# Ledger of designs, part 2: VH-VL binders against q9uuj3r425to622

Target 1, 198 residues: q9uuj3r425to622
Amino acid sequence: SSLTEDNLIVSLVPKILAYLLDAYSYERDEEVLSCVWTTEVPLKDAFDLKSVLRKTDNVESVLNACVEKYTLSSITCSLRLCLLEFPDSLIRSSFYDYFKAIYTTYTDFEDLDHRLYSIKKCLLHLHSTPLHILEEIIRHLSAYAISIRMKDGQIRHLAKIISPCVLRPPDDLNIIPVEDTHPTLLVIDLINEFENLF
Below, E stands for the ipSAE of ESMFold2; O stands for the ipSAE of OpenDDE; V2 stands for 0.75 times the mean of E and O plus 0.25 times the DockQ between their complexes.

## First folded at step 1 (VH-VL)

Design a7 (framework fv_ramucirumab)
Fold by ESMFold2-Fast, scan of step 1:
Structure a7 (fold): chain C 198 residues (1-198), chain A 124 residues (1-124), chain B 107 residues (1-107)
Amino acid sequence: as target 1 above (198 residues)
Amino acid sequence: EVQLVQSGGGLVKPGGSLRLSCAASGFTFSRYSMNWVRQAPGKGLEWVSSISSSGSYIYYADSVKGRFTISRDNAKNSLYLQMNSLRAEDTAVYYCARDSPYSSGWYPEYFQHWGQGTMVTVSS
Amino acid sequence: DIQMTQSPSSVSASIGDRVTITCRASQGISSWLGWYQQKPGKAPKLLIYAASSLQSGVPSRFSGSGSGTYFTLTISSLQAEDFAVYFCQQANSFPLTFGGGTKVDIK
């Protein structure tokens, strides 16, 4: 695992995510707020902040950079880029086909309990560091969705954007085939059922 | 006491058919996924097929897809394997197996209880 | 399919010996691995599930470890009833696959 307990992201993720939740209360542009995780941002801003996240041991300097220089969308984009640069996804690529089978077999709302049980079993087998990061990200996204009263279609779009960080295929860690919807469906369940899973 | 009692094996020519049965007792049959695992003489174990607790979700090894059919009768506490178009390569001891309590009853994982095995010989 | 490779194929040991059997997966399977014991003419018996969880009723001398692609079954002090063939099995994805087996014989 490239995600170790010494990784800067481990210590910074909960603090940055808490900052974002607080910042949402000050954002008056409803369009900006609704697209915080889905808006495209200038590459310069995303790379600049990503470099700060990767290189500094100073939590205060990272938080100050977030407050003074970067838009909310730049912060979220930089977090996603950091996760995409790791060799494996937060849920190991070894679970890719496992979840493909689950989301092919248990597609209906009535199958939710079966899917949740499968997810819980997966979570029990994750190393502490990727599990911690996954939990904090999903906690944030669940709280964010509630705070802006996100509808099902918006949750699906958010889940699609986040899915490569959560579950990628073993042969190509950065590309989910367009025909594979199970990573997106998994993230929808993680967001909607956070209280039942963590 | 969990028991799985098997029957229905035998000698059959290539292209023939056989139906294996597994009678379960000592547990609530309808709450566990059930499985068939085979072992060719002197060889290792090969998973063949699994069926969920309700019977709604079924899985097969590629080597038997289209030829074998797994089914269950929860009222009779029985598991079945209908084997059609049998090949010499299907010669093996066939075991029925109950998933562990660790399982949700939908996804087969670990085989806690096994039947005594039924010999199936396909010869020409 | 995920290939499971066991080593050694056989090992000769004495009562009281520590025996270690390894299992390698051709791709990452997290902790979705079980270990089975099979005696001649008998059905297999589940010993370990989820790589390291001891099945109820199995003696504590049996232990499992590992994750990802490398797994180990250890018998800390071999007893007479432990002479058998041992198989690993992955439960990560379909088809479920077993290792080729390791025979533990009397030295």
Scores: ipSAE 0.000, ipTM 0.438, lowest interface PAE 18.7, mean pLDDT 82

Design a8 (framework fv_ramucirumab)
Fold by ESMFold2-Fast, scan of step 1:
Structure a8 (fold): chain C 198 residues (1-198), chain A 123 residues (1-123), chain B 107 residues (1-107)
Amino acid sequence: as target 1 above (198 residues)
Amino acid sequence: EVQLVQSGGGLVKPGGSLRLSCAASGFTFSSYSMNWVRQAPGKGLEWVSSISSTSDYIYYADSVKGRFTISRDNAKNSLYLQMNSLRAEDTAVYYCATDLGYSYGLEYYFDYWGQGTMVTVSS
Amino acid sequence: DIQMTQSPSSVSASIGDRVTITCRASQGISSWLGWYQQKPGKAPKLLIYAASSLQSGVPSRFSGSGSGTYFTLTISSLQAEDFAVYFCQQANSFPLTFGGGTKVDIK
């Protein structure tokens, strides 16, 4: 199913993100809180939760029940799995080489304005559903990073984990080659410059 | 250093076909979108077609859709425009053009141009 | 399609003159407009992108302004090499469209 045709994901994503923001306020283990998006979880737990969330008529009820059975990392992993199951990424794969060119040419701090201009132009050409989902996810991650005072290395790790949801290549495997850093660099800019982009 | 060298123009009769070529050098051709823009004698510029670096994203002007085909060969650093069912109103200088700078994304501006190739469609 | 209308179609000017060219879009294009210079027998040259950003290597006497549907290109002190045809281009959506051109002629 294409992302633009999935009405359920439009309502699901904001509800999961809102739940996570509230949950962050109650998590007192700073190590757990800083690794909510990056901690490896049993893949079965994430798949099971994803299946329940996709079939429920009440997302908030399922998420409230999660406090007894699943970790916050299982919830973030299930959200990422939902996005990875679509054939195309939030920023469609046709932009993969455009951003490779941008992040090959404009690599320095002085080039930030050029990168932001290019990102803004891409955002103007996204369909409503992927744009809305991208905006909500990046808003959440930007707020999260600020709230826990993430350092550059932590933001880079977070961006690497999120990047396959945001921008994937147009090939049969749809896997980002390890040598390609531009999807991660794009997500870093999206997180750091959210207020200048959206 | 950046160069776009064009070839393939000429005189052709209405209904005929012609293929234009554009050879690129001085940049990583496979990483950038390419475009065709034409200019009829004494007239203004008209965008014809755009192709992404991977060929996954292609746009055509309504006036040429169904008759012209843009393509590229990244191994040969070459851009092509196959023109079929040519009409008198297709008579123009055809430019290949690219955006290597500030307009990245959907190749909205053209900062490098080929020298142009004259295509004349006449009986 | 977004129609781009340029005025004037031609202007006669002397070296040292201030020249202003206007471009109007049939619908809002934010700041996504470029300006090009074309000399006889040559390919166009990008002067300005994003309505007001000067392309590298372009003299500072060229400036652009505007947003939405109304844009201007200004040459503050016309030089001999500036006698050319100037075109605006909207970069907001496909198809990409150009203005009809403004010819800057010597008096």
Scores: ipSAE 0.000, ipTM 0.438, lowest interface PAE 15.7, mean pLDDT 84

Design a9 (framework fv_ramucirumab)
Fold by ESMFold2-Fast, scan of step 1:
Structure a9 (fold): chain C 198 residues (1-198), chain A 123 residues (1-123), chain B 107 residues (1-107)
Amino acid sequence: as target 1 above (198 residues)
Amino acid sequence: EVQLVQSGGGLVKPGGSLRLSCAASGFTFSSYSMNWVRQAPGKGLEWVSSISSSGSYIYYADSVKGRFTISRDNAKNSLYLQMNSLRAEDTAVYYCARGTYYYDSSGFPLDYWGQGTMVTVSS
Amino acid sequence: DIQMTQSPSSVSASIGDRVTITCRASQGIYNWLGWYQQKPGKAPKLLIYAASSLQSGVPSRFSGSGSGTYFTLTISSLQAEDFAVYFCQQTNSFPYTFGGGTKVDIK
């Protein structure tokens, strides 16, 4: 039930990421590649994946169903949905106000070193499983952004989409308030500064 | 420094089999797709097969499909080509070549090549 | 299958000459094209990827241009070490296909 436990979703996430990295070597459509993480999932695909997850405890069967039936964009969206279904985000909700303070105080480019220090301090306090999943996801997104030569606006849009998986508030709904931009800003720093953080 | 060192070529009769090996060093082998490309004496280059970084996606030229099998062992940093039912027209120098880093879709080049190994199919 | 047609099949040139080699794809391949150099007894060496991007360590006298179905490799000032066979390759779709090669000889 929790990300610190060894369960089906924890095993599935690294395998989905490995499949996506592998598939990028063979995808030739630039439009498909540029939209892999931002395209909406068809409702049917979301329900089909949830049905497969409910009927099996076999990670390999779930992975095979994903690769046989779903587009790359459906797989990335399914990954996001799996992360959103965990009770807590990859960086636990107890850090929400910590990062809100940091991104309110250290907002300029000249403040980057202070933000990176604060992020590293947070990473030292994460449990090993969510840290490993976070590292794999950010490694993937950082390299993906470089490979398709994303501009700052595209990185911001990607970061906004990913941010609920990375850092959510501790309320019962786990919904990021529209006025709170710090989860998105954190993900931008994670993507841009991956080499300096992990 | 990136190195690809090949072995396993030789002379075989039609219908025979050979296994080619390509040992990689100087890079994270498991992060790159790999390729086999051949060149008949005095002729041009012909792509033979590709294998993805994980080994999950494999493609073959029609001329070798059903007879050749590409495989990789990421723990051993090695690429293989098992060649069965060899024909005279398979006579060529065979090259292994590094493909794309799996995060990088920039043109899918073959950026580093092994030294090549000669395969001769003759009665 | 995508057919790659190279021209000329051979060219004789002098040191200092500008040499241009062309490559035509039978269908659109965007910029998924590489250029390779091969010297006698050696494996091919990548010169250009993504139609126009120069591989690290390759001299700046080599350049590539084109998109879609028509591509060119240019050597702006031919040097002695440039006498070789040159190949284009499309990586748009499987099977990957190569041009027939262009032999660049001394005049």
Scores: ipSAE 0.000, ipTM 0.474, lowest interface PAE 15.2, mean pLDDT 82

Design b1 (framework fv_acimtamig; at its last look DockQ between E and O 0.11; V2 from the best seeds 0.00; counts 0 for: pae E 17.9 > 2, placed apart)
Fold by ESMFold2-Fast, scan of step 1:
Structure b1 (fold): chain C 198 residues (1-198), chain A 123 residues (1-123), chain B 106 residues (1-106)
Amino acid sequence: as target 1 above (198 residues)
Amino acid sequence: QVQLVQSGAEVKKPGESLKVSCKASGYTFTSYYMHWVRQAPGQGLEWMGIINPSGGSTSYAQKFQGRVTMTRDTSTSTVYMELSSLRSEDTAVYYCARDLEYYDSSGPYFDYWGQGTLVTVSS
Amino acid sequence: SYVLTQPSSVSVAPGQTATISCGGHNIGSKSVHWYQQRPGQSPVLVIYDDSDRPSGIPERFSGSNSGNTATLTISGTQAMDEADYYCQVWDSSTVVFGGGTKLTVL
């Protein structure tokens, strides 16, 4: 069926991620590079860039033309906005309570293998499009974190920023309650254990 | 009541492909994951991979990646395991084995097994 | 590659208690499952989640798991218990089986 699928955004995500990987190789400011995903940016810039990217079939050309106007953080923010505008999170909201139970029961680092199989079962139950997008994003973030040697605290901060894109609750507002940490903990495991999950 | 019935024994030559079937009955086919496990003569059990019969999604053991393909047919409640580029070392009994429901946080463990399919690869 | 180590064979007289070990690094943090396989037959689940028994498995079968060793215990061992026994865990991305233990009852 896929009548509600946004094919334009689906094609944009891998191209934006590919551009970012290349751009990281040219960024010499280590502080800028370490905060690409976590730096706050004017939302207007991110929305403007997202609008421009949706109108082009040549994402790389547009991003290269805009390098003096938009920062790498504006590009990552635009990507996050695209994912937040999907009707459901990449891991569908029906798994929200599933992962809340998992991260309540298997909390310690010694419980990692229990969590890994629970995550693998969920990934095997996702539709091909959201699974593919999730895999590409986590592959990107995992490679990025390794390349800049992120510490645990930095990975946690990155995971918190990304978590609304990955797993939101099934309520009408789709807002993660401040007391719920399991979406962040899930993203930490996805990033740290990418090779064991995908 | 739960039954997993596999296809019959086969003799293959090196370089050929193998396709084993496993027909499930007595439960909701699409609610439980299915795994494939093989056992060479006189040897132990070796995991090959997992399939979700609902969506058809698969994950394979690294050793078999590129050679194994798992599929299913929901209309017949049947899972299939196809292994290509056969070698004599692929001589084994091949089993399908049922895992838990996808929302169950436990597992994997296999409460029901097929009867096994003996595949002999010889020239 | 994670490895589960089992003794190749264990012998016990009828009515005695048999113990089959399954060794693995920090295996106590994993859930261990046990299968019985008689010659020419499919494996049968006898213990899951370290110590739970499936319906139909006699109470003489029990399991434990702590530290680096999981143990399958068969009390009052009977001739019908003669079989190969395999332990199994999920490690990272894969199912891992032990090498199997042949239980002889004589």
Scores: ipSAE 0.558, ipTM 0.831, lowest interface PAE 2.3, mean pLDDT 89
Fold by ESMFold2, look of step 2:
Structure b1 (fold): chain C 198 residues (1-198), chain A 123 residues (1-123), chain B 106 residues (1-106)
Amino acid sequence: as target 1 above (198 residues)
Amino acid sequence: QVQLVQSGAEVKKPGESLKVSCKASGYTFTSYYMHWVRQAPGQGLEWMGIINPSGGSTSYAQKFQGRVTMTRDTSTSTVYMELSSLRSEDTAVYYCARDLEYYDSSGPYFDYWGQGTLVTVSS
Amino acid sequence: SYVLTQPSSVSVAPGQTATISCGGHNIGSKSVHWYQQRPGQSPVLVIYDDSDRPSGIPERFSGSNSGNTATLTISGTQAMDEADYYCQVWDSSTVVFGGGTKLTVL
């Protein structure tokens, strides 16, 4: 029902994100850089990397060896797979309908303050582990978005890809119904308003 | 009518800090990125950095890392640029410029510019 | 870091066509923007996305971009066109300006 403490994944997330942040400065292909989090990769590659990362205490060394075999997108996909294995989303699924109501009612820019209040209220009630992981991921994505000047459409696409890790319905499928846009909209607000929320 | 109004000219000594303001009006302040660009006398345009006024996130040109800080105040629709440890080479006109391309994949281009703020650094 | 190269000056007779180049490695794959700056004034956008004109810019201003060269073209040049012209791209999370070209109308 709630994110079980997994000390290995808690320690992995900041290290993987730090590696990615450094690696962005060396990626010469701007199209590749803009899609690091959204490019589809062979599932085998992401799964293999995930299994290696869960077993190591030297993340940088493993990732350096993997760049030739696995792309940066393999690394981001592996991280997402790790987060999807958690028993619940980072914002626990009991908030799913709460945010559905918020984003159905307060849909435009004029309503931003109400949405931010609702998010801050939710964050106060998260346990420390999912809150810490959420903060680190959103910090990274916010910095990434500004560094490559993401447009709203790109931010929306990124948010859609990340959203099942952040907020998903309380079921075993880890699938957000196509008509439900509020998890994506929530992640957009988290990315754009990181400094105001955390 | 979009308007960017900057603070007045300043004279500084080496080692001091400058802080220039840019007040925006005529559009939704938080919907567009703001950039700072400077121009030394007789020289070309030099980009300093970008701020997202919606959340205050920033990215700076490598040359200015560690010396520049950009902030904003959404209640007054104002962006600030602070440059520390001034040198004579920092003598320039400093411009704020609005990034039209919040929704375009073409990268930033600047459709509105402030009037410029002359900062002279001399002993 | 990405470099944009412009000639330092271009001279043209009134009524003639001025051509200002902006050289960059594979610049044809980038969106190029152009600014006019008259002495003592702020820059003014005259071309964006290689060839598009903002509202209020005369049709005599045009742009093109292919291969390693982007070009600003001013047909029927007038004395009021005398200014500095800068090309600009976005590369690797930075704004890059060309060095500027002084257009003189003789």
Scores: ipSAE 0.000, ipTM 0.459, lowest interface PAE 18.4, mean pLDDT 85
Fold by OpenDDE, look of step 5:
Formats: C-alpha cells, sequence, structure tokens
Structure b1 (fold): chain C 198 residues (1-198), chain A 123 residues (1-123), chain B 106 residues (1-106)
C-alpha cells in the first residue's frame, strides 16, 4: 500500500510541476509570481487539495477546476506535502551526514567546484526514481528562479522551504536541526548549479 | 568510444602564455569534470586544476593560482588550459584527464587521458 | 600539504610478484587510485578505490590500502608491465600524486 501510494505521488509531481510552469506564464502580478513557493497558505487548504489530487487521474483538470478555490501557493504547498509523505527525503537520509561533511569541508567560494563534484558523485548514488523526482523539482525551481530573476536571498528562502523534501535527518523526518543548514545550502547549489549537477 | 584529443606541441619563450586544447568525444561532454595534469621531463605527475561540466567553476592547485585559467566550450566539446608568465620550469607534457562519473566519496580519479601536449619553454 | 611517498624504483623478474607501496598519513582512510604510465604514453588507470580494477585491466593487478600504506601488487609480472606507477588521492580539495615508481622487469 505504501509503495502504491508512493508511485502515485511520483506520477503526480511532474504533472503538478507542468501545471505550475504553465500557470506562471499567465500570472500578471509579479509580486504573486515571485512568492508562489514562499507564501504561507492555510494548511487545511493544502491538505484538501492534496487529497483531491491524489484521487484523480487528471491532475490538470482538477487544478483548473480549483483555480477559484486555491492559489498557486496552495498548489506548491500541496506538492510539498506530497513529497513529505514519502517514507524518506528525495535524497536518502543516510546521506545527511555525507552532505554535512561536504558543507563543513567546502565552505569557501573557491571550493565550489569541489563541492559540486562531491554533490554530483552523491547524486549518482541515488536510486533512479528519487533522482528523477529530485531532478524534476530542481529543474522547475531553477527555471522558475531564472524566469523571475530571483536574488540570492530569495533563492535561500526558497531553498529553506523545499529542503525538508530534499534532505532530512536520518532519525527525524519532520525536524531539521536549526544548526544544520547544509540541506538548505545543498538545495541552493542544486538550484544554482542545476546544469552542472544533473 | 571516449577520446580526448589535445592540441599539438608548442615552443614558447619565458614570459609568454600557452593555451592547450582538449577536444572530447564519445561521451556526454557536459556531464563530466575535466582535469589538467602536467609532467615535466623525467618527473612525476602534477595536478593543475579542475573545471566543472559547464565551465562556470574552476579550482586550481595553489602553485598555479594566478597563472592558470581553465575554460571549456560546450559547443565544440573542448576544454582549454592557459598558463601565463611561462618559465623554463613550465616545460612539460600537459594532459587533460576526464573525471570518472562513478560514485567516489573520496574524490576524483581519471579514467581517460589525452595524448598529452609537450610545451617547451626556452629562451 | 599532503604527501604521498613511493619508492623511486622496484625491480622484479618476469613471472614474479611486484609490490609498489604508497605511503601517506592515514592513507587507509582515503581512496587510493593507481596509474600506469609506459614510456612515451599517457597514464592509464589500473586501480581505483583502493582495489577495484577498471575494465580491461588484467587480474594480475590488485590493490590494497590500510593504515599508512597503500599497495599496488602485480602478480606474474610481464615485460609489458614495465612502466612508471603513480598513486593518487584526494586531500584538502587537491588531487595529490605520489612521486612515481619505476618498475623494471629484469
Amino acid sequence: as target 1 above (198 residues)
Amino acid sequence: QVQLVQSGAEVKKPGESLKVSCKASGYTFTSYYMHWVRQAPGQGLEWMGIINPSGGSTSYAQKFQGRVTMTRDTSTSTVYMELSSLRSEDTAVYYCARDLEYYDSSGPYFDYWGQGTLVTVSS
Amino acid sequence: SYVLTQPSSVSVAPGQTATISCGGHNIGSKSVHWYQQRPGQSPVLVIYDDSDRPSGIPERFSGSNSGNTATLTISGTQAMDEADYYCQVWDSSTVVFGGGTKLTVL
């Protein structure tokens, strides 16, 4: 049952991302567009939408029908909730310490290339399905960031929001220690260096 | 098959710059890091630096900081290494070497090498 | 800087086992890679990750790494194995090579 649910979510993610990509093109308000991923929404709305999305074979139709009820931010939040329902983060939690080590070792700007090397090598160690989903998400976010000309601070904020979906600690799926920033840093690198890493 | 073909031998004078090219084929060029390694006559291998797949990021050995520039052209699948302010000690065979894509938690190693480019620096 | 120490030369009779050492502080905690370089040729990877062989490398090549010493072993050494051999590691964001060992097959 868990595997089936996971597969359903896996199939859902690309569809939602595709819808969002299209939706961006129609959004006229730049302020709204700039904070689609970072705007807080009522969790109830996100959960309700998630529930509906998980039961449909036509994600686009559902999302189109829900445009009056749900904001784009509700959709992104629902997507994050879907990802958080995975038994593990997109990058397996077993790599948590590995990445921690990377970001403790390669802290300087001049170490970027070596850091990216280590990240890329680790990505190659991931299973195909999680890697695929990760790639799709990061691709989307990278393109989104470029399209709205996100500043470093905005990327950082975005990374903070999405990082729990990308890399969680091994023994706690819901809590990332405040002192551990490497998941956020990782997502920043993934977004900024998408073409180099994937 | 993977091939790394480097530019031909060069003779330079002290103070000049060299630029060696490495054309890659037989694999996805934008998926691999590239390294440069040189070898003085009768001496061992010396690592010079690394360039990432996009060419947007480089890291050089401390010895060459300020003198070496690595670039790459995706359109031609070519990596370049430029070394300025040449000295007689820079006389060496210069190699491009591909970083193997396999997972290695301990760092890079090189599965394919160019044929080498001899650069002689003499007055 | 991290230093890898290799003997300058090793001699072996054909058919015998050649052993080339690579010394480094706590090298056993690193991954060691080995390259063969025949005269006038480019280096060739013969061992990676301490003991793994790339495709096409003969089984007579083997590697080990523990403590402060990595070792390349060539069993049943052949004339074609005469070459320089270099160990290599990653340290402090730097690729480090050993000084190289000239293997002579007598």
Scores: ipSAE 0.005, ipTM 0.537, lowest interface PAE 12.2, mean pLDDT 88
ESMFold2 (binder alone), look of step 2: mean pLDDT 93; pTM 0.952
OpenDDE, look of step 2: ipSAE 0.000; ipTM 0.540
ESMFold2, look of step 5: ipSAE 0.000; ipTM 0.443
ESMFold2 (binder alone), look of step 5: mean pLDDT 93; pTM 0.953

Design b10 (framework fv_acimtamig)
Fold by ESMFold2-Fast, scan of step 1:
Structure b10 (fold): chain C 198 residues (1-198), chain A 122 residues (1-122), chain B 106 residues (1-106)
Amino acid sequence: as target 1 above (198 residues)
Amino acid sequence: QVQLVQSGAEVKKPGESLKVSCKASGYTFTSYYMHWVRQAPGQGLEWMGIINPSSGYTSYAQKFQGRVTMTRDTSTSTVYMELSSLRSEDTAVYYCARDHYTEWGAYGMDVWGQGTLVTVSS
Amino acid sequence: SYVLTQPSSVSVAPGQTATISCGGHNIGSKSVHWYQQRPGQSPVLVIYDDSDRPSGIPERFSGSNSGNTATLTISGTQAMDEADYYCQVWDSSTVVFGGGTKLTVL
C-alpha cells in the first residue's frame, strides 16, 4: 500500500479496537461476547478496510460507518482481512524459520524465559508501523481474554485464528502449513505475556 | 476422489426461473466454501456468488443481487443455485466450484463441476 | 469496481516460453490465481496465491505478482497448453476475473 494509506490504518486501528473494548462492556449475551473474534461471518458482511480507505480520507467517517452498519464479529473479521491483505505479516516472514526453531527447541515450562528473550529480540528488529499495530492488537486481545476469563483452550483457539495476521511463511502465501504450530504458539505467548513483552 | 457433479442441461423461456444442483463427494462438504461461476458462449468467466455450506450464508455479485439465491442441503452434500426472471443474455454454462482456501480469504477455486448448459430462448 | 486486464491472445512456438500478463491497480497487494480452460472443458486451477502450483500441475508453470502486474509463465510450451487462461483476485466482497487470454501454440 501507499504511505498515506498506511498512516490512516495506523490511526484507524487503535480507534476501532477502543470501540470494541467499550462495546464488550455493554454486550449482555455471554455466548456472543465469547465468540466476537471466532464467529464465522458471511462474506457479504465483511469488507476490505484498505479499499474503503482508498475511497475516503476521513478516518472518523470510516469508524462511524463501521460502528453503525456492522456487527462486532463483522468488524473483527474485516480487521483480520485487512491484515491478511498486507504483503507481509506483522512479524515479517523472514522470522518464520527463526520462530520454528525456537518453538521446536524451547517447549517446556522452564523454557519460557528463553522464548520471551527470543521474542523481545525479534520485536527490537521490527519497523515502527508493524510493531505499533502488533502491540495494539495484542494489547486488545490480552485485555479481551482477561475480561471474559478465557481458559487455555479458548486462548489457543483465538491464537490460531489470529496467527496468520501475525506470522506467515515466506512467499506471501497467507497460508500456514497445517503441520506448523509455531505461529499459534507465538500468539499464545504474546497474549499471555503481553506485560512482559511490551 | 473429490468430485462435483451438476444437474443436466436446461432450456428455459424468458421470465422463468432456473435451478441448478451440484452434488459434492470425496471430501467433508461443510469444510469448503462453494462458488458459482457462469460463462456465456464465447465469453469469459463471470462470478455469481459464494455460499458457506456449513452456515448457509451467502454473498452475491452485485449484478445478480435480487435475482440469484444459493442454498445447500447438508444431508445430500448438494448446493443449489436459483436464478429468476431469466433473460436471453442469461444463456451460459453454469459452474459450481470448490473454494481452495476457505478460512483466510484466498478465494481460489480448485475443483470444478462439469458445467450445466442453460439456453434461454423465446 | 475493480478491473483485471489481460491481452486477448498470445502466440508462441512449441518449446518457447509464453508469458501472460494480468494488470490491476495495486494487484501486488492481492493474491492472484490462474486458471486454464481447454475448449469444451471446465477450468483447471494451475497457479494459486501468486506462485504456488496445485498437485499435478507441471513445473513449467510459474507465476509472479508485484506492483500493478501479475504474470503467468509457461516454459517449454507444448501443444497441450493451447487454452484460454484467466487470472482472478478477491476484491473487497467479490471475485474478479480477467477477460481471458487465448494461448495459441503454432
Scores: ipSAE 0.000, ipTM 0.438, lowest interface PAE 18.6, mean pLDDT 84

Design b11 (framework fv_acimtamig)
Fold by ESMFold2-Fast, scan of step 1:
Structure b11 (fold): chain C 198 residues (1-198), chain A 121 residues (1-121), chain B 106 residues (1-106)
Amino acid sequence: as target 1 above (198 residues)
Amino acid sequence: QVQLVQSGAEVKKPGESLKVSCKASGYTFTSYYMHWVRQAPGQGLEWMGIINPSGGSTSYAQKFQGRVTMTRDTSTSTVYMELSSLRSEDTAVYYCARSLFTDYGEYFDLWGQGTLVTVSS
Amino acid sequence: SYVLTQPSSVSVAPGQTATISCGGHNIGDKYVHWYQQRPGQSPVLVIYDDSDRPSGIPERFSGSNSGNTATLTISGTQAMDEADYYCQVWDDYSVVFGGGTKLTVL
């Protein structure tokens, strides 16, 4: 049910994020660390880990026990799959056209203040659970990007990967495809301007 | 109109290769996984493998590893399943089926109409 | 490899409740999905995640899953429910189907 899925995400996402923060401290392969969120993983590994995490109340124990079987990229992929399983995106789909208009109108760097005010207005109207999960994820990604000194192109790639978790089109509207650029641009602003938004 | 449309029936000889297509429409092709499932006459459903249309990554059932290849063409929203070294036991209806990765992703909410493949000498 | 066991056939009178079992070792620890296949047609999802129904599937269809047995229940069974029914789980990097149960409505 919807409530069961909400409970899973509330308990699972913060635990996975905490595990990843600890793991980053011990990962000394810079290529691996820079691609943790963007590396493609075997579909069976992502499905397997997602299924295991979905049925456990002890996420840290499971991840620690399976460290030799699953990579950090498998863990981030499983996290993204869990967010995609949420009945709606973290910023509910009713805001999809709202942000399409914003990112069509305010495209320049000099328009940043207009975009930030629009984002803040949206955040004020999110329910507490999606807002909290969104804040935790963006805080994590912002800190991660700073720690490895991500360049603009890398941030854009990360944002593109995470964008379906953050903002998806509504089921009743087949007009606007997921491939629209505004969800990616929104995630870029969320990551870059975290301190000014939350 | 959300649908999967498969290529038409095929008749093959043992040792030949089979390539079946599945064209998706009415939804975002790259947002859902695609699977292939077959059913021999009078028999049950048998899973063959999965493809991620976005990146093209695949995973195959152990039984078909080495004989099956799954590919996609994002410009036409089409997935393909190629099965080589055909045997009479490969006679079956072949289905493509979509899984919702926005849900748990382990079930099939949309199926193609099926492609009958007959392998006979 | 994981094995799902279904009875080959189940018979029920119109209007009565049909029960189709799906046996598997510790299947209660997995999510079970159910498909209906009418003769000459593609399978149709009737239950997912043990007990949830897709939109468009009548409330007569329900599911449960505990211990070593998952169950598909069809209340007030109608002639149009006559079909093959398959249970399905995900296990060890693979999708596993039961052998199927032919439901006959006499």
Scores: ipSAE 0.000, ipTM 0.457, lowest interface PAE 16.6, mean pLDDT 83

